# VH-VL binders against o27280, part 55

Target 1, 266 residues: o27280
Amino acid sequence: MDSMNVPEVLEIKRIVEESESVKTFIFSWDFRREVRPGQFVMVWDFRDEKPMSVSLIDPVRSEIGISIRRVGEFTDRVHGLSEGDLLGIRGPYGRGFELMGRDILLVGGGIGMAPLAALADEATARGMRVDALVAARTADELLFLDRLEAAGVNISTCTDDGSCGFKGFAHERLLTLEENHDMAAVCGPEPMMFQVMRILDERDVPAQLSLERYMKCAVGICGQCCLDDTGFRVCAEGPVFWSQELSRVREFGRYRRDPAGRRVPW

## First folded at step 1 (VH-VL)

Design z25 (framework fv_azirkitug)
Fold by ESMFold2-Fast, scan of step 1:
Parts: structure tokens; sequence; C-alpha cells
Structure z25 (fold): chain C 266 residues (1-266), chain A 120 residues (1-120), chain B 107 residues (1-107)
């Protein structure tokens, strides 16, 4: 839709501080423009525009939420904003997650838990059984645990340093969880997603993985969003891909793209 | 140093009531789920009740054996969790422990317990 | 409801010996099995969480293993302070359940 390509200037209704480095910005939203978990929006601070995943979709309160981690100049400026300030929002863009079956496994790493939190809300509302593996480097970087628990999600945690839950990486924790799910959804650092995908493939669990690669422009034309072996564009054909699509991409989990479009190791 | 101190136990007649208290210190109390777990003399541990944190609207969860008779509550301003026990039965006789949980994972710290004896 | 069962009920050993305690779940619980030590007159103390990970400041002689339905707590060389009751606990599903305990006593 053309209206999706024009930024709408929205007032920040509420800000939730998720951690020292992550905030969720909540806006009133007209749900005549549908938003699905796994989609992203372009956030414009009237200087720069960056893609951000939608982390809250609440048609009852007519609200969406966008969770932003402080990692650079743009995100630092946005974190300095207050309730009542304005941001431009354009979208939504991309393929959302598809839900199928009776039970779903969510595997989220760090800020990758943001789009999965929105998916958990939808899956629970549909009556699915939801298991979530929430992974982070440390306990204070685990996100949305309270929200997931409130939604009735069965939560497993792991931290690299063992400060909360299982001590280790997401794929190591996954090996200790039950093997039977009708589907899975995965979002986090690409090396983590690659290891998780391999395990799910061995278990014959169909998985959807969300790749949140940076874009140089607001439209799906940037070469950095292209996957090497298949030519898939993350912003146009993603960010959500089925594991069978990603398993044939030599680049996935091994390489990333620099600003010139060259492959560099993770 | 994480510390949990229970109080309010004692001897009570069947059908009577008691209110247990647990004073927490050494951690950010409002972030944690709080639990009551009991243990009859020479027996195993039995979970009794859970109360979630403020972010989860202080929702409560009860073991079937105590549902409708016991009420768990908390006061974050005082770092306190409580267990109101009504219509007590002889099988409720146990040491009651206050325990800290990390969401739905496990119990990492426990108080020293308070003895509740229900006898005529 | 998931039930966990411990064996043996009582284990009599001497200091310096190896202790092996078992816990079995009625259905698969992955690694969501935790071990507690309880000394007479004291509250339970967490030793091992997620089947094999040591809790803070737990001596290296304590180790856990297992996954699914079969779990083991091992004490490689018993110290006098290790003679206590040990409980396993599953956190895979509500209601949470505990084993009946294994009492480790001096031979």
Amino acid sequence: as target 1 above (266 residues)
Amino acid sequence: EVQLVESGGGLVQPGGSLKLSCAASGFTFSDHYMYWVRQASGKGLEWVARIRNKANSYTTYYADAVKGRFTISRDDSKNMVYLQMNSLKTEDTAVYYCARGLYSDYFDYWGQGTLVTVSS
Amino acid sequence: ETVVTQSPATLSLSPGERATLSCRASQSIGSSLHWFQQKPGQAPRLLIHYASQSFSRVPARFSGSGSGTDFTLTISSLEPEDFATYFCHQSSSLPYTFGQGTKLEIK
C-alpha cells in the first residue's frame, strides 16, 4: 500500500524501560492498517530513518510498541525522547510470521525477543501452547520475561554467564528441551540462529527465522539485504524466512555484509 | 546478602486461622516472584502458593490442597510477603518456608522456616 | 502432573566414599531438574540447577548429570558436612513437584 510509504507523525504515548539499554515506545495505532508479528516499521526522528521490529500489537487498546536497543547515534537520540514527543512511523513492511499447528517454540536472543514477544501474544490468543527459550549474555539483558509469563507462556532461560537460568548458549539449552513442537520461530544473533536452525532441522520441526539486517535506505533496494546463494532481499522478501530457505544459503550464520556489500565473517 | 525471615507460626486448633509473614532483604524484592513451600515432619517438600511481581499484576497460584483456604499477598513498599491461612486442617501441619523464585524457573533462596502445628 | 521419584530412600556411606543419588521423572522434563541439600533444622539449599550446572559457591565435589527422565547427583568424595537429605525438584511444568528425598547417613 502507498500509505505505508508515507511516514505518519505519531506522539509517543508511553515509554517502557525494558533494561538499561532497551526501551519500548508505544503509539496509538489505527488497525485499519494491519500489523503482524515479524513485520517492521521505519522509525524517523526527522534526521535519520531506521528499521525497527514491532514488539507490541494491541488492538484492544489500539496500540503498537517498538522496542529499540541503544547501539549508535540514531538510537541514542531516540532514547533521549520523552512521552509526548513525536516520531515518524512508516510501514509496516516485510513478511510476518505464519502460525500453524497446536504448539510453538520461540527462541529469542537479546533484542531478537522483541518480535517474538508480539508473536507470543498472537499465538496465545489463538489458543496455542507456547514455549519460549529466552537467551541473553547476562540476566539484566533478558527481555520480556514478565510479559511472556503474564501471557501464559512456558519460559526457559539461558545466559552466557549463568547469572539467570541455564549457563550457556541458546542452542545448548535447546538440546535439553523437549523435541516435539509443530513449529518454531527464532530471532537473535545470526550465529545463534544458525545453530538453533540446525537442531530444529534434525528434529523435523519447521522453523521461521527473522533476520534483522541493517538497511542503507528505507525501501527494499539496498544490496546489504541480499542473501548470497538465493538472492533473497531481507527487507522485501523477509525478514522472516523458513529454515528450508535459509539452509541452502551458505552465507547464513557464517558471513555478514559490510557497507560495500562484501562478505565478512561474524 | 539475600535474606528471608519468616514469622507468625504457632499452634492452632483445626478450623482456626494464622497469618505468616516473610521479611525480605538484600535484593530488589519487587522484581521477584515469591513462593511459600511447606514440609511436614520427616516428609518431602510441597509447593503451596506463588505470587508474581508487579509487572504481572501480582497474580497468584495455589496448590490444589490449599486453594480456597489460603491467600498469598505482598507489600513491595515493606519488602514483605504474606500467607493468610484459613480453615486449617491437621494435614496443614508443617514448617512453612518463604522462597524466592526467578520467574517460573526454580527456588534459589529460602528462609529458615516457621512451624505451623494444627492440633486439638 | 509430573512426578519425580528418588532412590534410594537412605544411603549409608563413610567419609571419603563416592555417593550417587538418582531421580526419575514420570515424563520428559528436559534438563529442568534441580538438586537441593537439607540439613536437620535448616532450610533447603540449592546445589545444582538445570541437571548439571553448579549453583554459586557449591563445592566442586558435587556434580549433576542426566536429561529427559533420568537424573543423577554425584558427590565424588564425601565430607562430614555432606551427610544430609537431598531433594530433586522439577520446574518443567506446574504444579512444581519435589522428590521424597534421599537421606545420606554415616555408615
Scores: ipSAE 0.006, ipTM 0.483, lowest interface PAE 10.5, mean pLDDT 84

Design z26 (framework fv_azirkitug)
Fold by ESMFold2-Fast, scan of step 1:
Structure z26 (fold): chain C 266 residues (1-266), chain A 120 residues (1-120), chain B 107 residues (1-107)
Amino acid sequence: as target 1 above (266 residues)
Amino acid sequence: EVQLVESGGGLVQPGGSLKLSCAASGFTFSDHYMYWVRQASGKGLEWVARIRNKANSYTTYYADAVKGRFTISRDDSKNMVYLQMNSLKTEDTAVYYCAREWYGSGFDYWGQGTLVTVSS
Amino acid sequence: ETVVTQSPATLSLSPGERATLSCRASQSIGSSLHWFQQKPGQAPRLLIHYASQSFSRVPARFSGSGSGTDFTLTISSLEPEDFATYFCHQSSSLPYTFGQGTKLEIK
């Protein structure tokens, strides 16, 4: 019996409302099971199980947090829960981010900022300088700004509609940020990540990208976790990939796969 | 209202120097990248120099045609951007525009320009 | 360096007609393409930024489209004041470059 494969029923210790559509659920955690930024857990509401990125890793308080955006039936049910209610948690799973150098850039879009918030905490705790570009469609979808500021992160924002910060897309904002970084970590909509990766490649900045499609392709939920040309299974070999690993993937940034395995343009 | 007002243009002999000034008002000047863009009579627009904002350490960048001869600078306390032009050539004859970049949105506001004529 | 090329050099149309102006980049620039209008003796005026976003107080008849390398500025129904020179500009990489311009003139 592998304890990693059996859901542990945990009590919701605290709920943080990040926005009207996003909540962070905080649980006590036994850190004998190591958790790294970029990893995910399976969240079970006793009806369905969904993968969720770990957005808070706090060994001092012995807590982890998972941030969930309301997008459907499962997430609606979970958002209806209160402190003291129970959820099943299994994991952690997946490849986490690697930290290297002294100065790092985080580029997050929407809920993709969740795993990057955990990474920001680790990087700042290690004494690294962290610059974060936080992108969303609108100001109310910008996440973790207060938490990032409290951690000492240098924040830049952009919104598609111009309601906060730069009016435009993450890659357009990145072009105005002329800082050399030792590495970057990127998480958000795949078209955004593709454009950001191109700029970082031109700047010779090694980048790690966490594929959002991974949340939909975890084992038991979606069988279509293969990245076409490379044969990578996102669930097994991801969700975090280096930009060089994605350079051979013709599908990245252009297509995703539905549950039937058909290509769907972004 | 956003306003950019250039000054300092004029007639100068080849090898001479001029310093252009641009006075900005109506916006938070210190947040913006500032540019000098020139246009010779009947010709297209040619970017000349850029100075970034404080968040990007006031880094500068120059077109190859002017590199080593022109220096862009700014004084955020006075809402001023400058272009020091040395070793002027006849090919530098143009209307020089001061332009701002609003959070990377392209050049959204321009001054009316100041004419620089380099001739003997 | 990334070069942007405009076509046609001159476009002759009548008021009320649709104008379509093209700008092509030598390499992919995403959506970092901006459109400007310039009238004789005046500074350029920003119309469209980031390929398709209308700048403040620009009339609805102006629209932009495209991504990557091929971009279009469309004026749906020409007004007399629209006859001017139009420039495209890329801000994807340094040095930032401008197209050579398309002159829109009355037929």
Scores: ipSAE 0.006, ipTM 0.405, lowest interface PAE 13.0, mean pLDDT 83

Design z27 (framework fv_azirkitug)
Fold by ESMFold2-Fast, scan of step 1:
Structure z27 (fold): chain C 266 residues (1-266), chain A 120 residues (1-120), chain B 107 residues (1-107)
Amino acid sequence: as target 1 above (266 residues)
Amino acid sequence: EVQLVESGGGLVQPGGSLKLSCAASGFTFSDHYMYWVRQASGKGLEWVARIRNKANSYTTYYADAVKGRFTISRDDSKNMVYLQMNSLKTEDTAVYYCARDIYEGAMDVWGQGTLVTVSS
Amino acid sequence: ETVVTQSPATLSLSPGERATLSCRASQSIGSSLHWFQQKPGQAPRLLIHYASQSFSRVPARFSGSGSGTDFTLTISSLEPEDFATYFCHQSSSLPYTFGQGTKLEIK
């Protein structure tokens, strides 16, 4: 259905300030248009359009939420908006997370916790046991801790500087956690995801990873969405991939590409 | 002053029950995971049970030796952690320590221990 | 179950000497290893957490190193008060386990 491909102008119903740099924008949503954790929407401010992961899916209140970190001109403009202001939303797009088994480990870094927060809500609603490792550079960049607690999630934290929880990186903290989960879901900076994936592979835990790669197009074929020799496109075949698929991508976790296609180390 | 004080130890017959208490003071008790660790005379330390904090839904875990017989619980309003011990065996004879966790397993504050003797 | 094994069981040294205590895990535990000191009749005292992080007010002569499966506690120059039993503890996976202890005694 082409209704997903046309921006709908929606009123900002509520804004939640998650941190100094992150806000969640909440909209009324008609759930005849199915939305799943791990999918994204295109957000249009009537000047530019950017992909944003869905961070809240609430069919009971008929709401979706989109969490946006302030990192440039577009996000600065959107952060300047108030309740009652309008944004264009189209989608959802992409593959969502698939849940299996009884126990799930979530590993999120920074804004990568946004799609994982929506997944946590679904997993707990299904009666799964949910453990979350929430990682950030500093304590004030840890996101969704209150929301995860309210959902019944078992939370572990780590910060690079030691300001909250374990002092160190997500993969170092993961080595200190229980090894047995039926599956894992991972979202955050690509180098973090690569290190976490390697540990989960050694533990024989199947993992799904969400790639928030730079992209200019939300649908179909897009050169900037292509993953090295595999030919996978984040917007068409992602953003969620199984770890077995990503283990064959030479680029994953080692380098990225700028808009000109040049390799840039992480 | 950060302090943990255990109570409730004593002599009990095999098959009996006993409830240990640990009173915490001088810190924000509700933020911390709490443990019970035991030590038989002249032996090493043996982890018994853990209870997580409210943010981790008070999730509990037990050593296999005590699973199904012991229950760890806490009351954050009273700054208390408890260990209910049922179906006691002579092998459960030990000094029981209450300990506070900074990180998973990094126990920085310990009580002085309470002796539990299971004997006929 | 992940077990940790300490060696030696007993280490006899004189004050002023360097002590090196070993702890080996049956499988990789990353940095989730903690060191405790226990004196007779007392509760254990945390010295080092997460393999190499010194706890507050622990003398600088105590240091920890290692990762994965092999860990070491070093006391650079023994003081009389350091003669005690030392335990390592892994918190990487449940159930959590302690080593059997290394007793440090005066030669």
Scores: ipSAE 0.000, ipTM 0.397, lowest interface PAE 17.0, mean pLDDT 83

Design z28 (framework fv_azirkitug)
Fold by ESMFold2-Fast, scan of step 1:
Structure z28 (fold): chain C 266 residues (1-266), chain A 121 residues (1-121), chain B 107 residues (1-107)
Amino acid sequence: as target 1 above (266 residues)
Amino acid sequence: EVQLVESGGGLVQPGGSLKLSCAASGFTFSDHYMYWVRQASGKGLEWVARIRNKANSYTTYYADAVKGRFTISRDDSKNMVYLQMNSLKTEDTAVYYCTRSYDFWSGPDYWGQGTLVTVSS
Amino acid sequence: ETVVTQSPATLSLSPGERATLSCRASQSIGSSLHWFQQKPGQAPRLLIHYASQSFSRVPARFSGSGSGTDFTLTISSLEPEDFATYFCHQSSSLPYTFGQGTKLEIK
């Protein structure tokens, strides 16, 4: 009997509105089931089940948080729920981030800041210095700034439209940063992650990148979860990968695959 | 709204010491790196020192010309930056500007009006 | 040490003319180049940051371009108030360095 594969029905203890399109749902959690930043859970609304990254890990309060962006029918229904309502949670799944060294750079785009917010909490609790580059299309889509600030994280922002911080993309802002770090963690749109990875590789900074689009494969719902050139299967090894593993994958950052397996540009 | 006001400049003899102060207002001082930049009469700008914010443990960096003689420090409770200058030389004669980082990692945006330091007998 | 070199040292023009000021870095600095204006007796004022982004309340006639090692500040039509010294500044690597300055003077 694999208890990890059976959803546990949990009460929504608290809801935090992160933005107009993002909410964090907080649940009591028994930490005899370990949860690490970079892992995800399957969220079940009693009709559909979707993978969601864990964005809060709080052993002191015995709580986990799951941040959900409103992007379709399932997430619209979940956003309509209130404190006291029930959701099914199954997991955790996937490989979490590894921490090394004294200083870490976080580079997050949009909802990709969710798993990085949990990582920031762990890194600061371990005494690491944390620098975060938070990227979004507009200022109102920047996520977790107050939480990162409260944790003592040094924040740089960039927006595509210039409404907050540097006007431009995360990789363009990263090119203007002077410092190297012992490691980096990156999560966001795949084209952003590819550009960031190239810069960090040139600076000899080991980076871990989270490929959220492949989280579904890690729970055994995978027909064709494979990366070019390496024979690499994300469902066995992801969603978090070291930059060295991704540097030789021709597909990464250049195209995605539609349901028929055809290459589609980002 | 962002305001930086330097003080403590004056005339000092070679080998002497002087402490500059910079009072900051109009922004969240504790979030910003702070810099000292100097300019000799009729000359260009020379970056002198940097102090990082609390999250980076107030780590400091100095230009080679002043390393070992100058010390940058800050007091976030008072929104103050300081520059302790020891073993002053005639070539240290300059207007000293206090400036803040644009954001966490970048170079200066806002500057104070400067304070003149003259090292002469 | 990354050195930035400005040219020309002095540029003599009349109001209404276009000014083009150059800054070259000894090694690639990406877009970490900033332009400052300084008038006699005053503190420097930031005009353009990150090679091409205008700072708050800077007139539209000022623009910046370039990346890597070659950068340009352009003033599309000079106003009398624009005759000043202009400095470029790199923040890509420590120690941060400034160019020697280009003095823009009235003809």
Scores: ipSAE 0.006, ipTM 0.465, lowest interface PAE 10.9, mean pLDDT 84

Design z29 (framework fv_azirkitug)
Fold by ESMFold2-Fast, scan of step 1:
Structure z29 (fold): chain C 266 residues (1-266), chain A 121 residues (1-121), chain B 107 residues (1-107)
Amino acid sequence: as target 1 above (266 residues)
Amino acid sequence: EVQLVESGGGLVQPGGSLKLSCAASGFTFSDHYMYWVRQASGKGLEWVARIRNKANSYTTYYADAVKGRFTISRDDSKNMVYLQMNSLKTEDTAVYYCARVEYSSGYFDPWGQGTLVTVSS
Amino acid sequence: ETVVTQSPATLSLSPGERATLSCRASQSIGSSLHWFQQKPGQAPRLLIHYASQSFSRVPARFSGSGSGTDFTLTISSLEPEDFATYFCHQSSSLPYTFGQGTKLEIK
């Protein structure tokens, strides 16, 4: 049996508290089953299963990490677990990030910094120069700063309320940063990603963006594969898409679908 | 096979006009940004103009040397990109290439065979 | 405008020798530098993208290096078909610019 499609019950080896609302759960992992930054796993608490991005990939220690934000019943239960407790992990799934060139800009908002932290580790290991713009609503929600610093990443921060770094949104901070990057990777709330994508497109910087709402499409759990009147289908693989692919998607950054298929603005 | 075929070049007098065409085949033309690049005899390559795809509202950008004189346009129903050249100057004499930007990588590939424009009396 | 300058203008070598071609940017461009080969009467062909990444089906003897403002294209052992003009190209900022070219000639 393909071990990627069967949940493996793993012991929580270590828990890192990233913020009041975010924890990283670390598991021993057999790297004969390869994992790439930008991919996700299905986390099973023996009641419900939810997709979560992989935030740590460490073949030297034979560990993976999964960062989870507390936002509902499932994540509340998982946050209540302790080291030594068990979770089911299935995967990895989805299209990971592609690295090219020698210089990469990472733009992460909130929990979106999680898959980008794993990407920063890989890019740094490959000898790339990594600049990270870490954005959050408040200083308390800036994630992975110590880990990025340890990896040699050049860090810029911004908070909506001005409690740390630049006061303003990610796209406003981006306008004040160096324009010279071979590529960018962006992950965070869709409105943020849309604004960032527009700036990167004007700079002709190829960008990859990770969209959480398309994680279920990658595992075949997708009822809404037609995204607009053009017939463009994004359900074939996600969550990572190139900016030019997303420029064809009318829904991106503007609205989402409710369970009935109706348009709901962000 | 991905192909770009330029046409419309020729001899024109200073101050005249000329319209270049580029026919694309073998790929989803409407998804790609399209560029015009020129090369004068014995000189290097000079980027001339860009037009984005429909999702980016066909926005255009021009090199300073041609702003106000050249217009890049496209017709996705015909898989064509065009370069309308007005108020031509002798320094516009060059081989003009149509090029696609590979959208997953941001670099130029493929290039067309080129069409020669000579501006002379 | 970011200007890229190539040197030397002409390089005369024999088959089997190593060729080293330089490209310098007027300001930092990260690794957004690409190398093209052009033979007489032909359109340019991409060899190296983003300073050091080989394009598909490009022979292993071609390699690129550098970052920021200084970039190099190296051909480890020249083959007869390698005698051509080579251009560098920056895509860091608009307008995109090309170098003036380095012509590889048979000695």
Scores: ipSAE 0.006, ipTM 0.415, lowest interface PAE 14.8, mean pLDDT 82

Design z3 (framework fv_azirkitug)
Fold by ESMFold2-Fast, scan of step 1:
Structure z3 (fold): chain C 266 residues (1-266), chain A 121 residues (1-121), chain B 107 residues (1-107)
Amino acid sequence: as target 1 above (266 residues)
Amino acid sequence: EVQLVESGGGLVQPGGSLKLSCAASGFTFSDHYMYWVRQASGKGLEWVARIRNKANSYTTYYADAVKGRFTISRDDSKNMVYLQMNSLKTEDTAVYYCARDYTGLEYFDYWGQGTLVTVSS
Amino acid sequence: ETVVTQSPATLSLSPGERATLSCRASQSIGSSLHWFQQKPGQAPRLLIHYASQSFSRVPARFSGSGSGTDFTLTISSLEPEDFATYFCHQSSSLPYTFGQGTKLEIK
């Protein structure tokens, strides 16, 4: 059992309720196992194992945080746990975000803010100027605003229903923001990310996008993964991709594939 | 090379019907929202109808002036968009243009040549 | 509905001169305004999208500016082929609307 892929059973040290549907589970972590923003871990409840993005990386306190949205049976069980309960954690896995330049734009939708919150902490610690566009359906679903503000991030919000900030979608809000950035990082629903990528490409802003659905590919859970028209394997390179890689993929933002390989609309 | 070619225009009497077609080539048609925009002789442009892509469930939207009378549809297997025009009025007389958006960003980057519809008694 | 209004209706200038065309929205549309050129008997051609961004292969003499309700299209030095009708278009809200057009004609 001296294997790189063996789950470690860890105690839930603290739980932060981010919203009615999102909790962050905090664990002590040995930072001899490096963790970077954009990476994920496999969370095991002793029945099922699911990939979850790392949302907090704190070497000073020797802690990591994993933010989980309640969307089904596994996440409902995990949400029912308390401080002191045990979960299996395996990883980290996947390609993390790379930082370049002096300023960065973060564009996050819903739970997609989780990996971007960890990135904001790293970018700020490196002395970068950080602007974040935080999008959700309603004000109650906007995530990490207090944490981003505490980190010194300049925040813009938008909600589909207009309950906080700009009324509309992330890409519509982005069109009204004319500040230039050396790079961007984007995470959220794939249709949102596609629209944002197109605007950033026109502005000649290099972007990295995190494809949540491809986290399983990085650990081999969904077999061999290829993106349409490129032929390269997501399993080796995901979940974070540069925008120029995704601009060549016809299915990005338009359709997905079920376990049988059939095209399914978003 | 992006091309949009309209057809199906002509002379029709008030109360009649016409079906316009637009043949698309040179791009991935199924990714784009498609639009019909009309222009009366010597006048400005008037948006008529929109149909979204499959990812947005082919949802449609119509200008009030044509709502209930016109139907926009598409056939992605043929790279075609259509406009079925019923209960035509003299005010519907115009050149009808087929236009695409820029990959969901809702500006019309390419237009067809237009097809003339004349509604006259 | 959001209405866009162009001024002037007609602008008479000579080649080599600067042209400034205005478009005003009835309510704020952010930067969701686009400019088109139309020559007689031809389809409209996109020049500028999202207030200030040039479309591909559009000459550098065309530029756009503005935000909110007030927008401008500028042609820095008129060429003979620039004498045409120019339309603005808002895509901020449905129904999408166009201005009535500004006709740029030779003096």
Scores: ipSAE 0.000, ipTM 0.385, lowest interface PAE 18.2, mean pLDDT 83

Design z30 (framework fv_azirkitug)
Fold by ESMFold2-Fast, scan of step 1:
Structure z30 (fold): chain C 266 residues (1-266), chain A 120 residues (1-120), chain B 107 residues (1-107)
Amino acid sequence: as target 1 above (266 residues)
Amino acid sequence: EVQLVESGGGLVQPGGSLKLSCAASGFTFSDHYMYWVRQASGKGLEWVARIRNKANSYTTYYADAVKGRFTISRDDSKNMVYLQMNSLKTEDTAVYYCARDPYLEGFDYWGQGTLVTVSS
Amino acid sequence: ETVVTQSPATLSLSPGERATLSCRASQSIGSSLHWFQQKPGQAPRLLIHYASQSFSRVPARFSGSGSGTDFTLTISSLEPEDFATYFCHQSSSLPYTFGQGTKLEIK
């Protein structure tokens, strides 16, 4: 165990309200311990510990940001915290996204835009052309639009209810967008990611997809971190996988497993 | 107006060959994936072959029933897609439709079909 | 392979009635489900793509719904020209597959 496997108690420096249900918590970070877009940390409120993707990486200000959606008891407690309050942070964990080529596509659904926002910052800093498809159920759930615009990203949106941009799902919107990308990065609900992966594979665009469902086992010893067929451990070998790797996994986009290992359809 | 017009069907004996053609007009042909889909009399639809666009290096895919016997190709300069059918079997008897697909949106436009009859 | 199964095989109704046709996928296909109408001696015609999006110039009485594995095509008030065979089609995975069809016939 080195220092990244022991929680550090950090002060919440700033809180950004991303939406009614999402907040980004910003902490001072020592960048001798490097962090990359696509990696996650374990957030400890001194009662429970949950994995959260890193959504802001700012070495100039020596800060990281962690975006958290309010979905249950733990996240409700964390959302009740204020600047100056303390949280335990350990990590980072997992493999991050790799950038390649000149023109890239980001496809994010809901909170899945969080790791992609950090990736967009790095890609634009490298002089890459970035197109982002931001998807959500409603306009109020679209995340990071102002931040992406400020970074110079070309933004397309879609909402299931048509309240902003294209009315429909991410993969339906993607079918109306140009196919000239050297790579793509995708993060969101698994059914969305499966459909998007299919289209990108048809377009011969290599894609990286972030699988969050098994990140609760960040210590790398839990059976929940294993994918069917291949035996990949999401927290150890993921959460980011290339589409070629996921195309060999029967369960991706089709079913998940309960704690007993039984197949549960999406 | 989008139009797809198939030709080249006819009667052939088992083991014979036919080449089907599909002439496309009314859209930017080179941007679209093109398909051949067949339908035997009184039966359902069965996809046969697909050819992707230039951006995807004209890669091809075939149904298992025809793999190794049929070849799909295209000529973007003439707005044509073709299906070369070799070693024909009686079970290949069907109406063959040319269909376009703008990026997996489903087969939005179809030709009227050309009948292929494989019989002795 | 992903199989789509249609029910019923035959649906007998009168003009003016509401028709509901079902299509079930063997595994989740998101919304990659399309509905086609075929009249005798004619090519198939796309009605609904991506489960619920109406195709160009399709009458408003046709609507689609569903996601994942269960999908429906609804005709709110049947016209004489609607008596035809209807097929569903999945484009989520190769090989692309069609249902066996639902024949809508006059009672």
Scores: ipSAE 0.000, ipTM 0.385, lowest interface PAE 17.0, mean pLDDT 83

